VHH binders against o75319. Designs and how they scored, part 33

Target 1, 181 residues: o75319
Amino acid sequence: GNHIPERWKDYLPVGQRMPGTRFIAFKVPLQKSFEKKLAPEECFSPLDLFNKIREQNEELGLIIDLTYTQRYYKPEDLPETVPYLKIFTVGHQVPDDETIFKFKHAVNGFLKENKDNDKLIGVHCTHGLNRTGYLICRYLIDVEGVRPDDAIELFNRCRGHCLERQNYIEDLQNGPIRKNW
Below, E stands for the ipSAE of ESMFold2; O stands for the ipSAE of OpenDDE; V2 stands for 0.75 times the mean of E and O plus 0.25 times the DockQ between their complexes.

## First folded at step 3 (VHH)

Design f14 (framework vhh_4orz_3; at its last look DockQ between E and O 0.79; V2 from the best seeds 0.00; counts 0 for: pae E 4.4 > 2)
Fold by OpenDDE, look of step 5:
Structure f14 (fold): chain B 181 residues (1-181), chain A 117 residues (1-117)
Amino acid sequence: as target 1 above (181 residues)
Amino acid sequence: EVQLVESGGGLVQAGGSLRLFCAASGFTFDDYAMAWLRQAPGKRREWVALITSGGETDYADSVKDRFTISRDNAKNTVSLQMNSLKPEDTAIYFCARYEDSYGFDYWGQGTQVTVSS
């Protein structure tokens, strides 16, 4: 139950806020039970997440968890003041329209309710890269009208890692716009 | 060794029902989401249903409202109830383990499902 996700150590814990957006991507934080399998400098807990966000002079207003598991951490490990949303998202394949819609709806809802602040939408999957990057970029493309290559470049730059999955990239670049309602 | 053994496949007429079963062994079953995949002739393998260790379910659009995935953690089994079957559902169905960092990492030999018109 507490085996370290494959390649998890290879990715930066937290990216940077994407300029012009409220998005920040990060890899999945791991609850305390994982620490015994990590070097101290490798540890990245829910608490560490918030500390790192604070170090960037930012504040999380929402966490969207895209992992298709519940073994990494518990919502109870998060501050009560930060809403937690689970969108079970299968890895390694382009999310279906329903998943995309759920994500868009959540983001739009947050933005509507948080017009008076600058809190961030934190999005993560396991590595905070492929699923996370796709859905963020999909939002920027479909809702904000951003050019696909610009969205991808922006995400990659801010995450500190590039989208790896060609099917995601191809869908973002050449795939159809998904319904926003 | 991880083992997944499917059963319950067969020939059924359109509109009929089948129930597939999968017996899992060789790993901590309740730590993993389980899935059913299928592969039709000449087509890519696709997932049709997923279930988390906690019992949350997800379905491909093509099978929504017709298929139901369930699991019994005490018995290390996962099942797929297939109703209102269509010829397009004809495929080899695979029971698969899902690991979030890797994806579908193990599956069985599969069971043939044939739906006649």
Scores: ipSAE 0.557, ipTM 0.800, lowest interface PAE 0.9, mean pLDDT 94
Fold by ESMFold2, look of step 5:
Structure f14 (fold): chain B 181 residues (1-181), chain A 117 residues (1-117)
Amino acid sequence: as target 1 above (181 residues)
Amino acid sequence: EVQLVESGGGLVQAGGSLRLFCAASGFTFDDYAMAWLRQAPGKRREWVALITSGGETDYADSVKDRFTISRDNAKNTVSLQMNSLKPEDTAIYFCARYEDSYGFDYWGQGTQVTVSS
C-alpha cells in the first residue's frame, strides 16, 4: 500500500548541489495518495521536489531512481522534459559491479549530452542517503579521483545527513577502485 | 502477518532443472519486490534473483542466464526456474520480501536444493 516508508519523515527532503559536480540527492518523493497519512508540513511530492530545486536556482536534467518499487510515484508525475532512469539496487549489500557500471554509464552519458548546460542529476533511493550516497561517492572516487573521505564528507554536508550503513562506508574507504567499462 | 512458504526443492543431477515456488500472504503482494536468497552450509546467505513490483528482474552473476525469476500477482506467488544446475547451486533457497527501507525483511523456512555431480 500507501504506507509511509519508515524513518522517511526524519530526513530533509532535498539536499544541496554538491559543489564541483552535477549531483543533487533527495529522498523519494511521494505521490499525492500518500498525503492522507502526512501532516501538511511533512508532504514532499514530485511537484514539491521541482519547486525546491527551482528555489535553489537549479534545474534537474535527469532523475536516477534506485528503488525496487513503483509505488512511491509514477514517472508520469514528472515533467516530460526530465529523463527518468531506474537502476535496481539491492538494499543490504554493497552494490555489485554491474550496478555500479550502470550508474557510471548513465552519469557519463548525461554529462556528454548536457555539456552545454548546467542541469543536475538528481539521485534518490528511499531516504536519499545510503544507496544514493554510496553510488555518488563511488562515481567521484572511481571516475573523478576524489579521495574517499573527501567524497563522503562532501556528500554528507550537501545531503544534510551522514551516511549510516557502515559496510558502505568501509567499502568506499578501503575497497578496490571499480573498473570503468 | 507476513507468511512466505517455499516448495519445489529436491535432489537433481548436475545439468538438470528444478522450479521453486513461493506462496505469499499477509501483505499487499503487488506493492513489493520479491527475491530468492540461498545459503549453503557454512556460508553466508547470498542474493540470487529479484523481481520488482513492476516485473523487472535482476540476477546474481553466478546464476545469470540459467535462472529465471517470475511472479504471478493473481496467485500471490513467486517462482524460480533453475536450469543447467551445478553442484555449487546446492543450498537452502529462501523466498524473501524486499522492503525498500529495510532490504529483505521477511523470508520463509526455505527449501533444500541438492545438485549431485
Scores: ipSAE 0.184, ipTM 0.561, lowest interface PAE 4.4, mean pLDDT 89
Fold by ESMFold2-Fast, scan of step 3:
Order: sequence, then structure tokens, then C-alpha cells
Structure f14 (fold): chain B 181 residues (1-181), chain A 117 residues (1-117)
Amino acid sequence: as target 1 above (181 residues)
Amino acid sequence: EVQLVESGGGLVQAGGSLRLFCAASGFTFDDYAMAWLRQAPGKRREWVALITSGGETDYADSVKDRFTISRDNAKNTVSLQMNSLKPEDTAIYFCARYEDSYGFDYWGQGTQVTVSS
């Protein structure tokens, strides 16, 4: 199906790089088949994503797709030079420890392999907000030792939208640190 | 017109097994994750199993290792194999379509599963 995701138009396509990190968050790109239902200024294809990243003088080295669907775009729609990782994450619920561990492992692996460059890890769910913001903040808190409120503020500011789900915010602020090794 | 039609419910003894089926029509089945949810009397509806278009699965803790969700994209069907059934599994079981931006957007009529002690 090619219907536009609910509330997708309400969100800025791409945030800013989160300073001091390799993260950049964005909403899901929509393949060409969706464009018939969008005004030209509303289009945000995989190509548009890479153009917007270049306009910020940044370069993507990895895309992590957190959506529980493959209908929005295909990995084949992305440049072959940029690795794509799918982590199926159910919306509305706090991601489980297995999902958190997969995300941390992928980020750590990317950083280890990309020590000699400044390429970014692009992370998205449907809106690039709740699942995306949760997992990025969880990484910063658990791995980088960032204070929860500081991680959340940094994400909100750079994404241009505040985390909406109270259960996600509560877990980040008061939940346990997930130890994966 | 989106239609989801469940079958396979019934009465079973604790420790027994049932297999539920859902026939889907009216949409591009391969584009959507599918789910089984259940609702016991006086309780909220909860999802118990999810399956992506490509066959990746997720389960609620209450059913993990006992239930198995599967799908046949060529036949537009999703099924739920329920093993080691417990009285607390008694509920109406619903087939649902999962829309990532919204949640569960279409549901079947449900099929009753009753597990006796």
C-alpha cells in the first residue's frame, strides 16, 4: 500500500547532527510510488534524504531503520555505498532489551569501523521521533554516560521535535541501565 | 474492502493445542505486518504475536515459547499455533493488520478460545 503514514507530514524530514555524537535522526523516506499523493514540497524520498544530509555538509555511513514494515522504501532505493540495517521495533512500547542490545551492537560496530572518518549513523522510525529518540538516548545514557535529561534535551533540540511518549521518557529518566556484556 | 476472517477457535483442555487461521483480503497483504490479539472478559485487548511481511516475529511474554505465528503471503493467510494452553489463555482471539504509523487499523470479528482446567 502507498497511503501516506499517519502524521508523517507533521514532522521535519531531517534533524541536525547531534553534537558530540555520530547520530542524525529523520523521518522515514518514502519511495517514488508515494509521490502522487504528495505536493512537491512534501516529498521526502531516499534521494531527498541524501541531498538534505549533503546540504548540512554531512555524510551518512549507516542507516538504521526501526520501522515494523518494508512498504515505505526498499534498501535498493539507497546508494550501495551506505549500509542499511533493519531492526524491527514495535511502536508504542518501550523496546525490549534484545532490541536495545542489537542497536548498541550496531552503533559500536560502526564506530569501531569508522574511526578514520566523520560519517554519521542515520536513525529513523516512521516519524523519526519516539522509537528513534528512545534508542539514541538509551545509547547515550548507557554507553556514553550522558545524564538522561541531557540526552533527551539534545535529541529534542537536534530533531526539532520533542519525544512524545511518556512511557519512553519515563524509562529513559528512571529506568534501569541496560548492561549488555 | 479490507476483510480479515478468523477460524479455528474452540474448546480445549489445559495443556492442549489449537491452531487459529486468518484469511485476509482487500489489500496488498505483503505490505503489512499482521498480528493476533486477544481479549478476555473484563480485560483490555492485548497483542500476543506479530509477524512482519518477511516473517520476523515478536511475542508477548505471556505466550513466548508456547505460541508460534506464521504467514503465507501467496495465500494471504496468517496463523497462530497455540501449544501448552492454560486457562488464562481463554479469550476472543482477533486477527489484525498492523500499520506502523498508527497501530492496529483493521480487525476481524474474532474467534473464541476456551481452555478448561
Scores: ipSAE 0.652, ipTM 0.841, lowest interface PAE 1.4, mean pLDDT 93
OpenDDE, second read of step 4: ipSAE 0.510; ipTM 0.773
ESMFold2 (binder alone), look of step 5: mean pLDDT 86; pTM 0.863

Design f15 (framework vhh_4orz_3)
Fold by ESMFold2-Fast, scan of step 3:
Formats: sequence, structure tokens, C-alpha cells
Structure f15 (fold): chain B 181 residues (1-181), chain A 117 residues (1-117)
Amino acid sequence: as target 1 above (181 residues)
Amino acid sequence: EVQLVESGGGLVQAGGSLRLFCAASGFTFDDYAMAWLRQAPGKRREWVALITSGGETDYADSVKDRFTISRDNAKNTVSLQMNSLKPEDTAIYFCARYWDSYGFDYWGQGTQVTVSS
């Protein structure tokens, strides 16, 4: 399998830093073996990811990979200086409370260890949209006390694409706050 | 040609157990995550369990601690052990190949599980 993820080309490779936060969202980078099916301007390798973030005058301090596969790239394809965390998430359903807890713990741990710098937490799933947007917004709502509509709008604006899964949007707007995790 | 063929469905009493099997062919089985989904009458299809190519598992909250997904890469099979079955587990159960976050690109025909009260 050298199949490019469905609709992967439809999304911007990397969004902008979400102002007032340490988050930046992007779609899954694809290792060099996928490039034979891509035009040069469509390529988005792990190296391309770091180049695009540097072009924004930002620096990654952590990558959180929400995909259920490692076929797209390997942790070894990332710079040794950037920690990589895998949190397996299923793309069709709202992430369960255990997954939300793991994400919040990883973010809180990073922020505590990086209080003296401005490095970013890079978050991606396959498209960097639905699972990525849900978990970032859930963190902002539950931990930072951001109003749900404001969190969603901030994510949509900075990612350059709107959250698409209605069940995720509904849970963010009307679901319970998962506090004390 | 990718083929997924389910077996093991049937009628069982509440509190009972069933084991479902899925035989996969036509692709490099070891490279793909595999899943079980179900569809109850009048309901949307829902995800039940997933197993990565590396053997890591995840479950929907409704089946956690009752169902166990496993795979045998030498035989190209994935199975679902269902314990403590409830009437609300009644559904057609589908084996699926998981490709990415949009998910399931090949499906079996399904196997009926009916749990009587």
C-alpha cells in the first residue's frame, strides 16, 4: 500500500498557530514513498512540515499523532529533538473520556515542561481536521474555559477548514465538560 | 480482489457468548488495521472494536470489558469474542478494513447476531 488518504489533497498542509494557545494543527505528513503519486507542490513530507512551521517563525516542541496507523510516516522520520506521542483515535466517533484524558495530560505536561519557551504542540490526524479539532477544542473548553463556539471558530479560522463532523460539533457545543482528569 | 467473509453469528440468550470470525484475502493483511462494526434495526452503523496492524486494540464504551478483538496474521483472520451479551447487542456485525480516519474502505456482507431476553 502506497494509497494516499482519501481527500488528503483537499486540505491545507498546515494551519496557523491558534493565538493565545500553544496549538498548531496539520494534516498527516507523507513519507517519500508516497511522492510518486504527488505533484511537487502537493508533497508534504515530515521535512516539509518543519520547513512550513519555520516559515511561520514557529518551532515545534511536541507532535501528537492521533492516527490509527504508522503507514504514512515513522517517528524516525522526525527530527530527534522533537518528542512524538501516539494517541490512537477512531475517526468516526467522538473520542472517549480515556482518550480525552490522555490528550489533556500530554498537553498539560508539555506546558509545564515548556513554560520558559514558546514552542508549539503540533496535533494531527489524517486530515488535521475532525479528531484534531475536536481534541484541541475540548482542551480549550474544559481546561481553559473557552466558550465552545469561540473555540470552534478559532480552530476553523487557524486551520483554514471548518470542522466537518456534526457529532463532534454537537458534543463540543452541548456535551458535558470533562473536568478533573 | 479484497474479500472479507464473516462467520460465527447466531441466536444466543442474554448473558451468553459468541465468537465472530473474519477471513481476509486479496491484500497484505499485516499492513492494515481491522475493525468490527454493527448495525441494529433502525439505527446507524456504529464502530465496535479496532485492532491495529501491531495488535493494539480499542473499543466502543458500550462493549468495553465485554468484547475482545484479536487477529491471527499467519491465517489472515480477525475475530471478536463477545461475552455477557445483552439484547441491545442485537445487530448485523460487519468486518471492515481500516485505511485512514475516513475509515473503512472494504466491508464484509455481515453476520447476524440476535440476543434474546
Scores: ipSAE 0.011, ipTM 0.283, lowest interface PAE 9.2, mean pLDDT 88

Design f16 (framework vhh_4orz_3)
Fold by ESMFold2-Fast, scan of step 3:
Structure f16 (fold): chain B 181 residues (1-181), chain A 117 residues (1-117)
Amino acid sequence: as target 1 above (181 residues)
Amino acid sequence: EVQLVESGGGLVQAGGSLRLFCAASGFTFDDYAMAWLRQAPGKRREWVALITSGGETDYADSVKDRFTISRDNAKNTVSLQMNSLKPEDTAIYFCARYYDSYGFDYWGQGTQVTVSS
């Protein structure tokens, strides 16, 4: 399919690295077939993603795709040197414990295998905001012991947009810590 | 034009089984997740089962272990196998296309499932 996600143009393509972490968040890249719907300055392909990361003097070591679709781009559109992980998440609900566990396991595995470099974990959903921000903040709170409000503030500042879904924010602030086993 | 056409609904006794089918057309079926949702009399529409283009599935707790969603990308079809049906499963069942971040953007007309006690 080639329909542009609604409000996709309203969001910055890629945020800044979250200081003290290996995370960087961005909106979903759109493969070449979408470009007829976009002005040149609006294009954000997989290639554009890697160029923008490079412009920040950063390097991606893993992409975690949280969308519940494969229509926006294919893993084959990414450099073969960068691992791609798909974790299917539904956009309107707080991710379940199994999904949170999968995310934490992927992050912990990456960090263990990348002790000797400074490569980043790139995380995206459609807008790179609600599901993306929730799972990154959940990791920081549950695994790194960051206070919920501090995690949310850090994500909002570095992404350049604030988490929008109240159910996600309330779960982060007041919900149980997911020990995941 | 996107079209989703459901079939397979009907009347069944509690403990029985039904298989619902959805024929999709007007879009690249392989690129989208597909879903079954239901609406019981006097209630809000609720999601029941989801399937990714690659066949990964997810279910609402109320139907887990009783319902199985599947798809055939070559035939542009998604189906729902419903086993151990309960009177509480009585609803109109809708096939839907999942449009990420929004939820569901296209729906069929629905097919009625009635489970007698």
Scores: ipSAE 0.156, ipTM 0.565, lowest interface PAE 4.6, mean pLDDT 90

Design f17 (framework vhh_4orz_3)
Fold by ESMFold2-Fast, scan of step 3:
Structure f17 (fold): chain B 181 residues (1-181), chain A 117 residues (1-117)
Amino acid sequence: as target 1 above (181 residues)
Amino acid sequence: EVQLVESGGGLVQAGGSLRLFCAASGFTFDDYAMAWLRQAPGKRREWVALITSGGETDYADSVKDRFTISRDNAKNTVSLQMNSLKPEDTAIYFCARWDDSYGFDYWGQGTQVTVSS
């Protein structure tokens, strides 16, 4: 379909790089067919994503798409030079261990293969907030040993919006640590 | 308008099998994830199985290894194969469309599944 995601306009298109990490979070880019429903300043296409990353003097080396749909844009809308990974993640519920493991393995693989550069891992869901923030924070807590509240604060500051889903926040703060990296 | 119509429910004995079907119309079916949820007597509605537009699946622990969700994008149909049915699987089963922004935004009327002990 061509309807704009609910509340999509309420969020900043792209956050800032999370210092001390290779992560940058953003909301889902919308392909050309959606632009008829958007003012010019509201447009955020795949091309706009790469332009905004370059404006921050950063470069994407991987995109991880956490949406449970393929209707917003196609991988073919992205530059061939940037790998694209789809991890289908249902919103509203805490991601299961299989999803968390896939995310961690993708991140670890990227970091191993990109130790000699400073390219970023771009992560998004629909709003670039709840699923995105959960999986990034889960990685920082479980793999890098960051304290949960510090991980959440770092993500919130850099994304420019606070994690909204209480069940996600509670799992990060009080849930089990998954030592699976 | 969006419509989801379930079929295939009925009465079966414990250990038996049923296959549920959901016919979708009024939208681009292969753009959306689809789900089956159920509501047992006296309980809240719970999700059972999910399938992405590309065919990846997720299941609730209670039905894992017994139920299989599938879709046919050419026919705009999602199906739920239910094997090794137990009395606790007795519920009204609903087909639903998943939108990443809204969650479950359209539902069918439901189809009754009754499993006798």
Scores: ipSAE 0.051, ipTM 0.513, lowest interface PAE 5.5, mean pLDDT 89

Design f18 (framework vhh_4orz_3)
Fold by ESMFold2-Fast, scan of step 3:
Structure f18 (fold): chain B 181 residues (1-181), chain A 117 residues (1-117)
Amino acid sequence: as target 1 above (181 residues)
Amino acid sequence: EVQLVESGGGLVQAGGSLRLFCAASGFTFDDYAMAWLRQAPGKRREWVALITSGGETDYADSVKDRFTISRDNAKNTVSLQMNSLKPEDTAIYFCARFDDSYGFDYWGQGTQVTVSS
C-alpha cells in the first residue's frame, strides 16, 4: 500500500534531541514506493531520516516503531548496525500497562548497553507526536521523576509540535505512575 | 466515497454459528486495517476483532477462540466467522476501517445478530 497517512505532511520530519535524555522523535519514514505521491521536498525515506540525524551531529543506536502497521517501511530498509524494535500501539487509546512496560524495558536495556557512547533512541509512530510523545513522557515521569508538565513541555519544544490528544495529556498529568514490574 | 456494507446477520440458536461479510469500496482496501465492532441494546459499541493490512489478527477477550476474522484483498472483503454463539453475543455488528493515527474512521450501517437461548 501506497496511501500517504492522513496529515503526515503537516508535521516536521525529525525533532531535536531532548536535552538531558537519549530521545529523539520523528514521524514515520516512508519507503520508496510512496515517493510517487510526494514532491521532492516532502520525501522522508529511511535514508532521509539518517541524513537528517547526521545533520544534527547525532547518531541513532535504536529505533522504536510504535505504528500498528508494517506498510510504511521495512526493517530491511534500515542500516544493519541500527537495532529495530516494533511495539504495536493503536493511535486512539492510551497505551496499556504491558505496552508501557515493553517500552520502558527497551529503553532501560539500551541505556545499560550504551553507557560508553552518546547514541540516541529514535521513537516514532505515524506522526511522531501522540503515541511517541506519550511513551517518552511516561518514561521521563515514571522512571526519571520528571514533573509531568516539564516532560510535556520538553517533548513539545524538541518535537516542534504539541501533543494533540487530550486523553494522553490527562493521563500524563493526572494518571497513576506505572511501577511496571 | 468510502462505503462499507455488512451482510450475513440473522437469528441463530445458542451454540450455533454465523458468518458475517463486509464489502468495502471507495479506498485502497489493502492499505488499511479492518475491524468488527458490536453494539448491544443499551450498551456502548465495543471492539470485537481486528485484522491488519498484513493479515495479523487481534481479538477481544470475550470472543477469543470463538470468532475468526479474515480478509480477501482481491475482493475487498473482510469476514467474521462466529462459532459457539451465546445470547450475550446479541448485537448489531459493524464493519469498520481502522486508520493507524485516527482509529475507527468509517463504519457500515451494521447487521443484526440475535442469539436465542
Scores: ipSAE 0.023, ipTM 0.400, lowest interface PAE 5.3, mean pLDDT 89

Design f19 (framework vhh_4orz_3)
Fold by ESMFold2-Fast, scan of step 3:
Structure f19 (fold): chain B 181 residues (1-181), chain A 117 residues (1-117)
Amino acid sequence: as target 1 above (181 residues)
Amino acid sequence: EVQLVESGGGLVQAGGSLRLFCAASGFTFDDYAMAWLRQAPGKRREWVALITSGGETDYADSVKDRFTISRDNAKNTVSLQMNSLKPEDTAIYFCARYDDSYEFDYWGQGTQVTVSS
């Protein structure tokens, strides 16, 4: 359907690059069919995403889409030069270990292949907040050894919105480290 | 108007099998993930199985390896194959549409599944 996602308008389209990392978070872009239900200033298409990233003097090298749907935009709406990865992640629970490992593998692979540039990993769910913030923070904690509270603070500040789901926050602060060997 | 109609519920002995069906109408079925949820007496509804429009599936731990969700986009149907049923699977089973921003936004009336020991 073409209905605007619940609360989607309440969130900033794109956050800032998280300093010391290659991550940038944003809310889901909406394809042209949604624009009939949006004012011009509310539009955030795939094209708008890339324009906003350029306005920050940044460049996307990978998009990781965490939504459990394909109705918001098509991968074909993205430039062919930017890889797109879909990781179907259900919004009502902490992501399982398989999902966490897929995310970590994609991030590690991107970083190894992009050592000679400064391109960003763009991560989004519907609002670019809970699933997005969880997986980015989980990566920083488990792989980069960042303290949980520091990872969460960094994400919240750069996204411009605080993680809302207490079960996600609790898992980040007190849950087990998901080690990849 | 969105309509979801379940069928296939019934009484079965522990260790048995049932297959539930859901017929969907009133929306573009291929745009949405679909789910099966259940509610036992005195308990809140919980999801047991989800399927994306492309056929990717997720299951609650309590039903993994016993239940299989599937869909037929040409017929606007979603099904739940339930094997190795246990008394604790006794519940009303609901078909639901999954919206990524709402979670479950439309539900059927439910179909009763009773598993005797």
Scores: ipSAE 0.643, ipTM 0.832, lowest interface PAE 1.3, mean pLDDT 92

Design f2 (framework vhh_4orz_3)
Fold by ESMFold2-Fast, scan of step 3:
Structure f2 (fold): chain B 181 residues (1-181), chain A 117 residues (1-117)
Amino acid sequence: as target 1 above (181 residues)
Amino acid sequence: EVQLVESGGGLVQAGGSLRLFCAASGFTFDDYAMAWLRQAPGKRREWVALITSGGETYYAKSVKDRFTISRDNAKNTVSLQMNSLKPEDTAIYFCARYDDSYGFDYWGQGTQVTVSS
């Protein structure tokens, strides 16, 4: 099915950089083949993503794609200069420890290699909300020592939408800290 | 029309092996993750194994190191190799397509696996 993701139109394409971090969250870009199903103002291609980041005076240095599919766009649709990392995550359930550790290692590796610049880590799932918000907040809590409620508030404010999945919120607030970053 | 058709189920002795097959049609197979789930009598349906469009594999704890999921994109098939079978593996096994937006959105009718002690 070459169908638009459910509720994809309900979400802002790109959030703002999360202050004090290198994170920016967005919904999944849709390749050109989807545009015939969208009004011009609804389009959000990989090109549109980079234009919107540039409009904020920001620059992407890494994209982490958390979707469990390759149907929305291909890595080849992205500029060669921006690394792309796929971490397959199943929606609707809290990511497992292996997935959390993969995310943390990717972020830490990027930060070590990019200590002399201010490039951003772009993170997305389908809506750029639940899996995206969970993993970013998990990183802030476990690695940077941010209080869970503060991490969630920061993400919600900068994404422009609140985390929706109660099981994700519950795990962030009351779950164990995973220290193997 | 999306169709998933399972085959390969049967009766096997504990400690034995069995291979399940799922033939997919009606969609671009290469774009989707594929999964196997099972349901034992009187139990809830549980997820067993999943393979992404890129070939990454994930397993439930109960089957890890005993089961192997694989796919053949040229033939639009997904397979489950089941080794060291236990009576507890007795269930109807379902093939399912996974979509990131919808979850498990299409299912086969299932194939029975019975493991005797």
Scores: ipSAE 0.035, ipTM 0.435, lowest interface PAE 5.2, mean pLDDT 89

Design f20 (framework vhh_4orz_3; at its last look DockQ between E and O 0.69; V2 from the best seeds 0.00; counts 0 for: pae E 5.2 > 2)
Fold by ESMFold2-Fast, scan of step 3:
Structure f20 (fold): chain B 181 residues (1-181), chain A 117 residues (1-117)
Amino acid sequence: as target 1 above (181 residues)
Amino acid sequence: EVQLVESGGGLVQAGGSLRLFCAASGFTFDDYAMAWLRQAPGKRREWVALITSGGETDYADSVKDRFTISRDNAKNTVSLQMNSLKPEDTAIYFCARYDDSYDFDYWGQGTQVTVSS
């Protein structure tokens, strides 16, 4: 189905790089078949994503797609030079430990392989907000030792929208640190 | 018109097995993840199994290693194989469509599963 994701138009397409990190968050790009239902100024295709990243004088080195669907765009719609990783996450529930560790492993691997450049890790779910913000903040808290409220504030400011899901916020603030196996 | 129709429920003894089926119509089936949820008397409805369009699966801890969700995109069908059933699995089981921007947006009428001790 080519129906526009619920509330997708309510969110800014792409945030700003989170200072002191390699993360940038955005909402899901929509392939050309969705454009019949969008005004020109509402379009946000995979090509539009890369143009907006370039406009910020940044470069993507990895995209992590957290959606539980493949209907929005295909990996083939992305430049061949940018790796794509799918981590299926269900909305509305806090990601489980296996999902959190997959995300951490992907980020750590990227950072190790990209020591000599300043390329970014692009992270998105459907809105680029709740699942995206949770996993980025969880990484900053558990791996980088950032205080929970500071991680959340940094994400909110750079994304341009505040995390909405109270269960996600509560887990970040008061939940356990997820240790490796 | 989206329709989800469950079948396969019934009464079974603890340790037994049942297979549930869901026939879907009215939408492009292979664009959506599908789910099985259950609701026991006096309890909240909870999801037990999810399957992506491509066949990736997720399970609630309570059913992991006992239940298997599968789908047939050519037939617009999703199935739940339930093994090693426990009295605690007694519930009405619902087939649901998962929309990533919303959550579960369409449900079947449900099929009763009763597990005797």
Scores: ipSAE 0.666, ipTM 0.841, lowest interface PAE 1.1, mean pLDDT 93
Fold by OpenDDE, second read of step 4:
Structure f20 (fold): chain B 181 residues (1-181), chain A 117 residues (1-117)
Amino acid sequence: as target 1 above (181 residues)
Amino acid sequence: EVQLVESGGGLVQAGGSLRLFCAASGFTFDDYAMAWLRQAPGKRREWVALITSGGETDYADSVKDRFTISRDNAKNTVSLQMNSLKPEDTAIYFCARYDDSYDFDYWGQGTQVTVSS
């Protein structure tokens, strides 16, 4: 169906590039079928995503979709030049080690293949906040050695919204480092 | 009205197998991921397995490689094949609808699964 995700309208569509990283977070873009249920100013399509990224003088090099559904938009709605990766991630718990590893692997692969440019890794879940923020922060903490509170603060500031789920925050702050390879 | 009706529970010996069944109605089944949850005595309810409309699956670590979730979109049904059952798997099992924006929003009355040692 094409019902608008709960609370989707409450979040900024696109965050800012996280300084010192190639990450940018955004809420899920919605395909055309959702537009009839939205005011014009509320619409946020795949096309709108790319327009907003360009407005920031950035370019997406990869989209990582963490939603546990395929109803929001189709990969075909994206430019062919931007690879799309789906990592089905349940929203009610801290991602498992396999999910974390998949995310890290994707990011590392992208960075290895894109050393000659400054294209961004776009990451989103439904709201582009909790799952998105957790995995980005998990990467920064585990791979880049960033302090948990610094990672969380950086993400929150750049996304324009703060991580909401206490279990995510607690795991980031006090949980073990996950496998990197 | 959304309805989820579980069946297939029962008593089984450790190492045995059960297959749970869920019949869904009252919504567009193909639009939603489905799940199995369970609640053991004195414990909180926990998710066990998830399956998207497209057939992608995920499992709790405690049941990986033992449980298999499947669905039949033509019949609006979800199943859970449980193999190598352990006493720790004893619980009421619930069929649940999952929406990515608000998690598990509906579930049935549940079916009792008891695994004896």
Scores: ipSAE 0.389, ipTM 0.713, lowest interface PAE 1.4, mean pLDDT 94
Fold by ESMFold2, look of step 5:
Structure f20 (fold): chain B 181 residues (1-181), chain A 117 residues (1-117)
Amino acid sequence: as target 1 above (181 residues)
Amino acid sequence: EVQLVESGGGLVQAGGSLRLFCAASGFTFDDYAMAWLRQAPGKRREWVALITSGGETDYADSVKDRFTISRDNAKNTVSLQMNSLKPEDTAIYFCARYDDSYDFDYWGQGTQVTVSS
């Protein structure tokens, strides 16, 4: 299990906080065992994640991991003060309504419990792009009433990479209204 | 060397049941999600069921409530219990390893399931 995910090196490690939201997106951090296959400048560990967030004068209050595996890093590699939640998504299909609901529920719960601070929700899949961007945008559209194109533009700009999967983009732009239930 | 070997296929009457098995070797099984896919005659290969490394499951709508995926991490096996089988379930069934970068990066030879009318 320590092969570097395909195209992982092509993506910026961490995006910028999305203004007007509590979201920041990043690619999956890789535990130390992966580093023998990486040049020093390519490394992006859980520690590196937190250092980069601090460099932006931000603080993570929740990490939502959208991957189906535990091989990239272990939750114990994270500070105990940062809650960690895994919401499994399959990378080739638009997330189903139950997955979307779990994401909305987690975000709404975080916002309720953190209304007196400005901590961020960190969201990642493998590359921190397609599944991550879809669920963040779906939340902004369905819960915050953001126009689809505005949500997508905001995510793309702050992540530093554009959403790539056309079926996700089409679902965000033209798909059915989803329950916030 | 990653290996996935399916077994348990065969001929069964409509309404019957069948259990498929997949033996996995050559990787740290506990770290990976696993899936069953199938390919019916004249159709594209489709995803059927997925089980995460932590044991959570997901199913295609066409098999929901009839099929159950499970895993035994001590034996490195994945199973698919198929109940209330229909002729439409006739297909070659493949066990696959899920990789977040490639979706399904390894799969076996497949096992034939034929459901007679």
Scores: ipSAE 0.087, ipTM 0.475, lowest interface PAE 5.2, mean pLDDT 88
ESMFold2 (binder alone), look of step 5: mean pLDDT 85; pTM 0.854
OpenDDE, look of step 5: ipSAE 0.361; ipTM 0.693

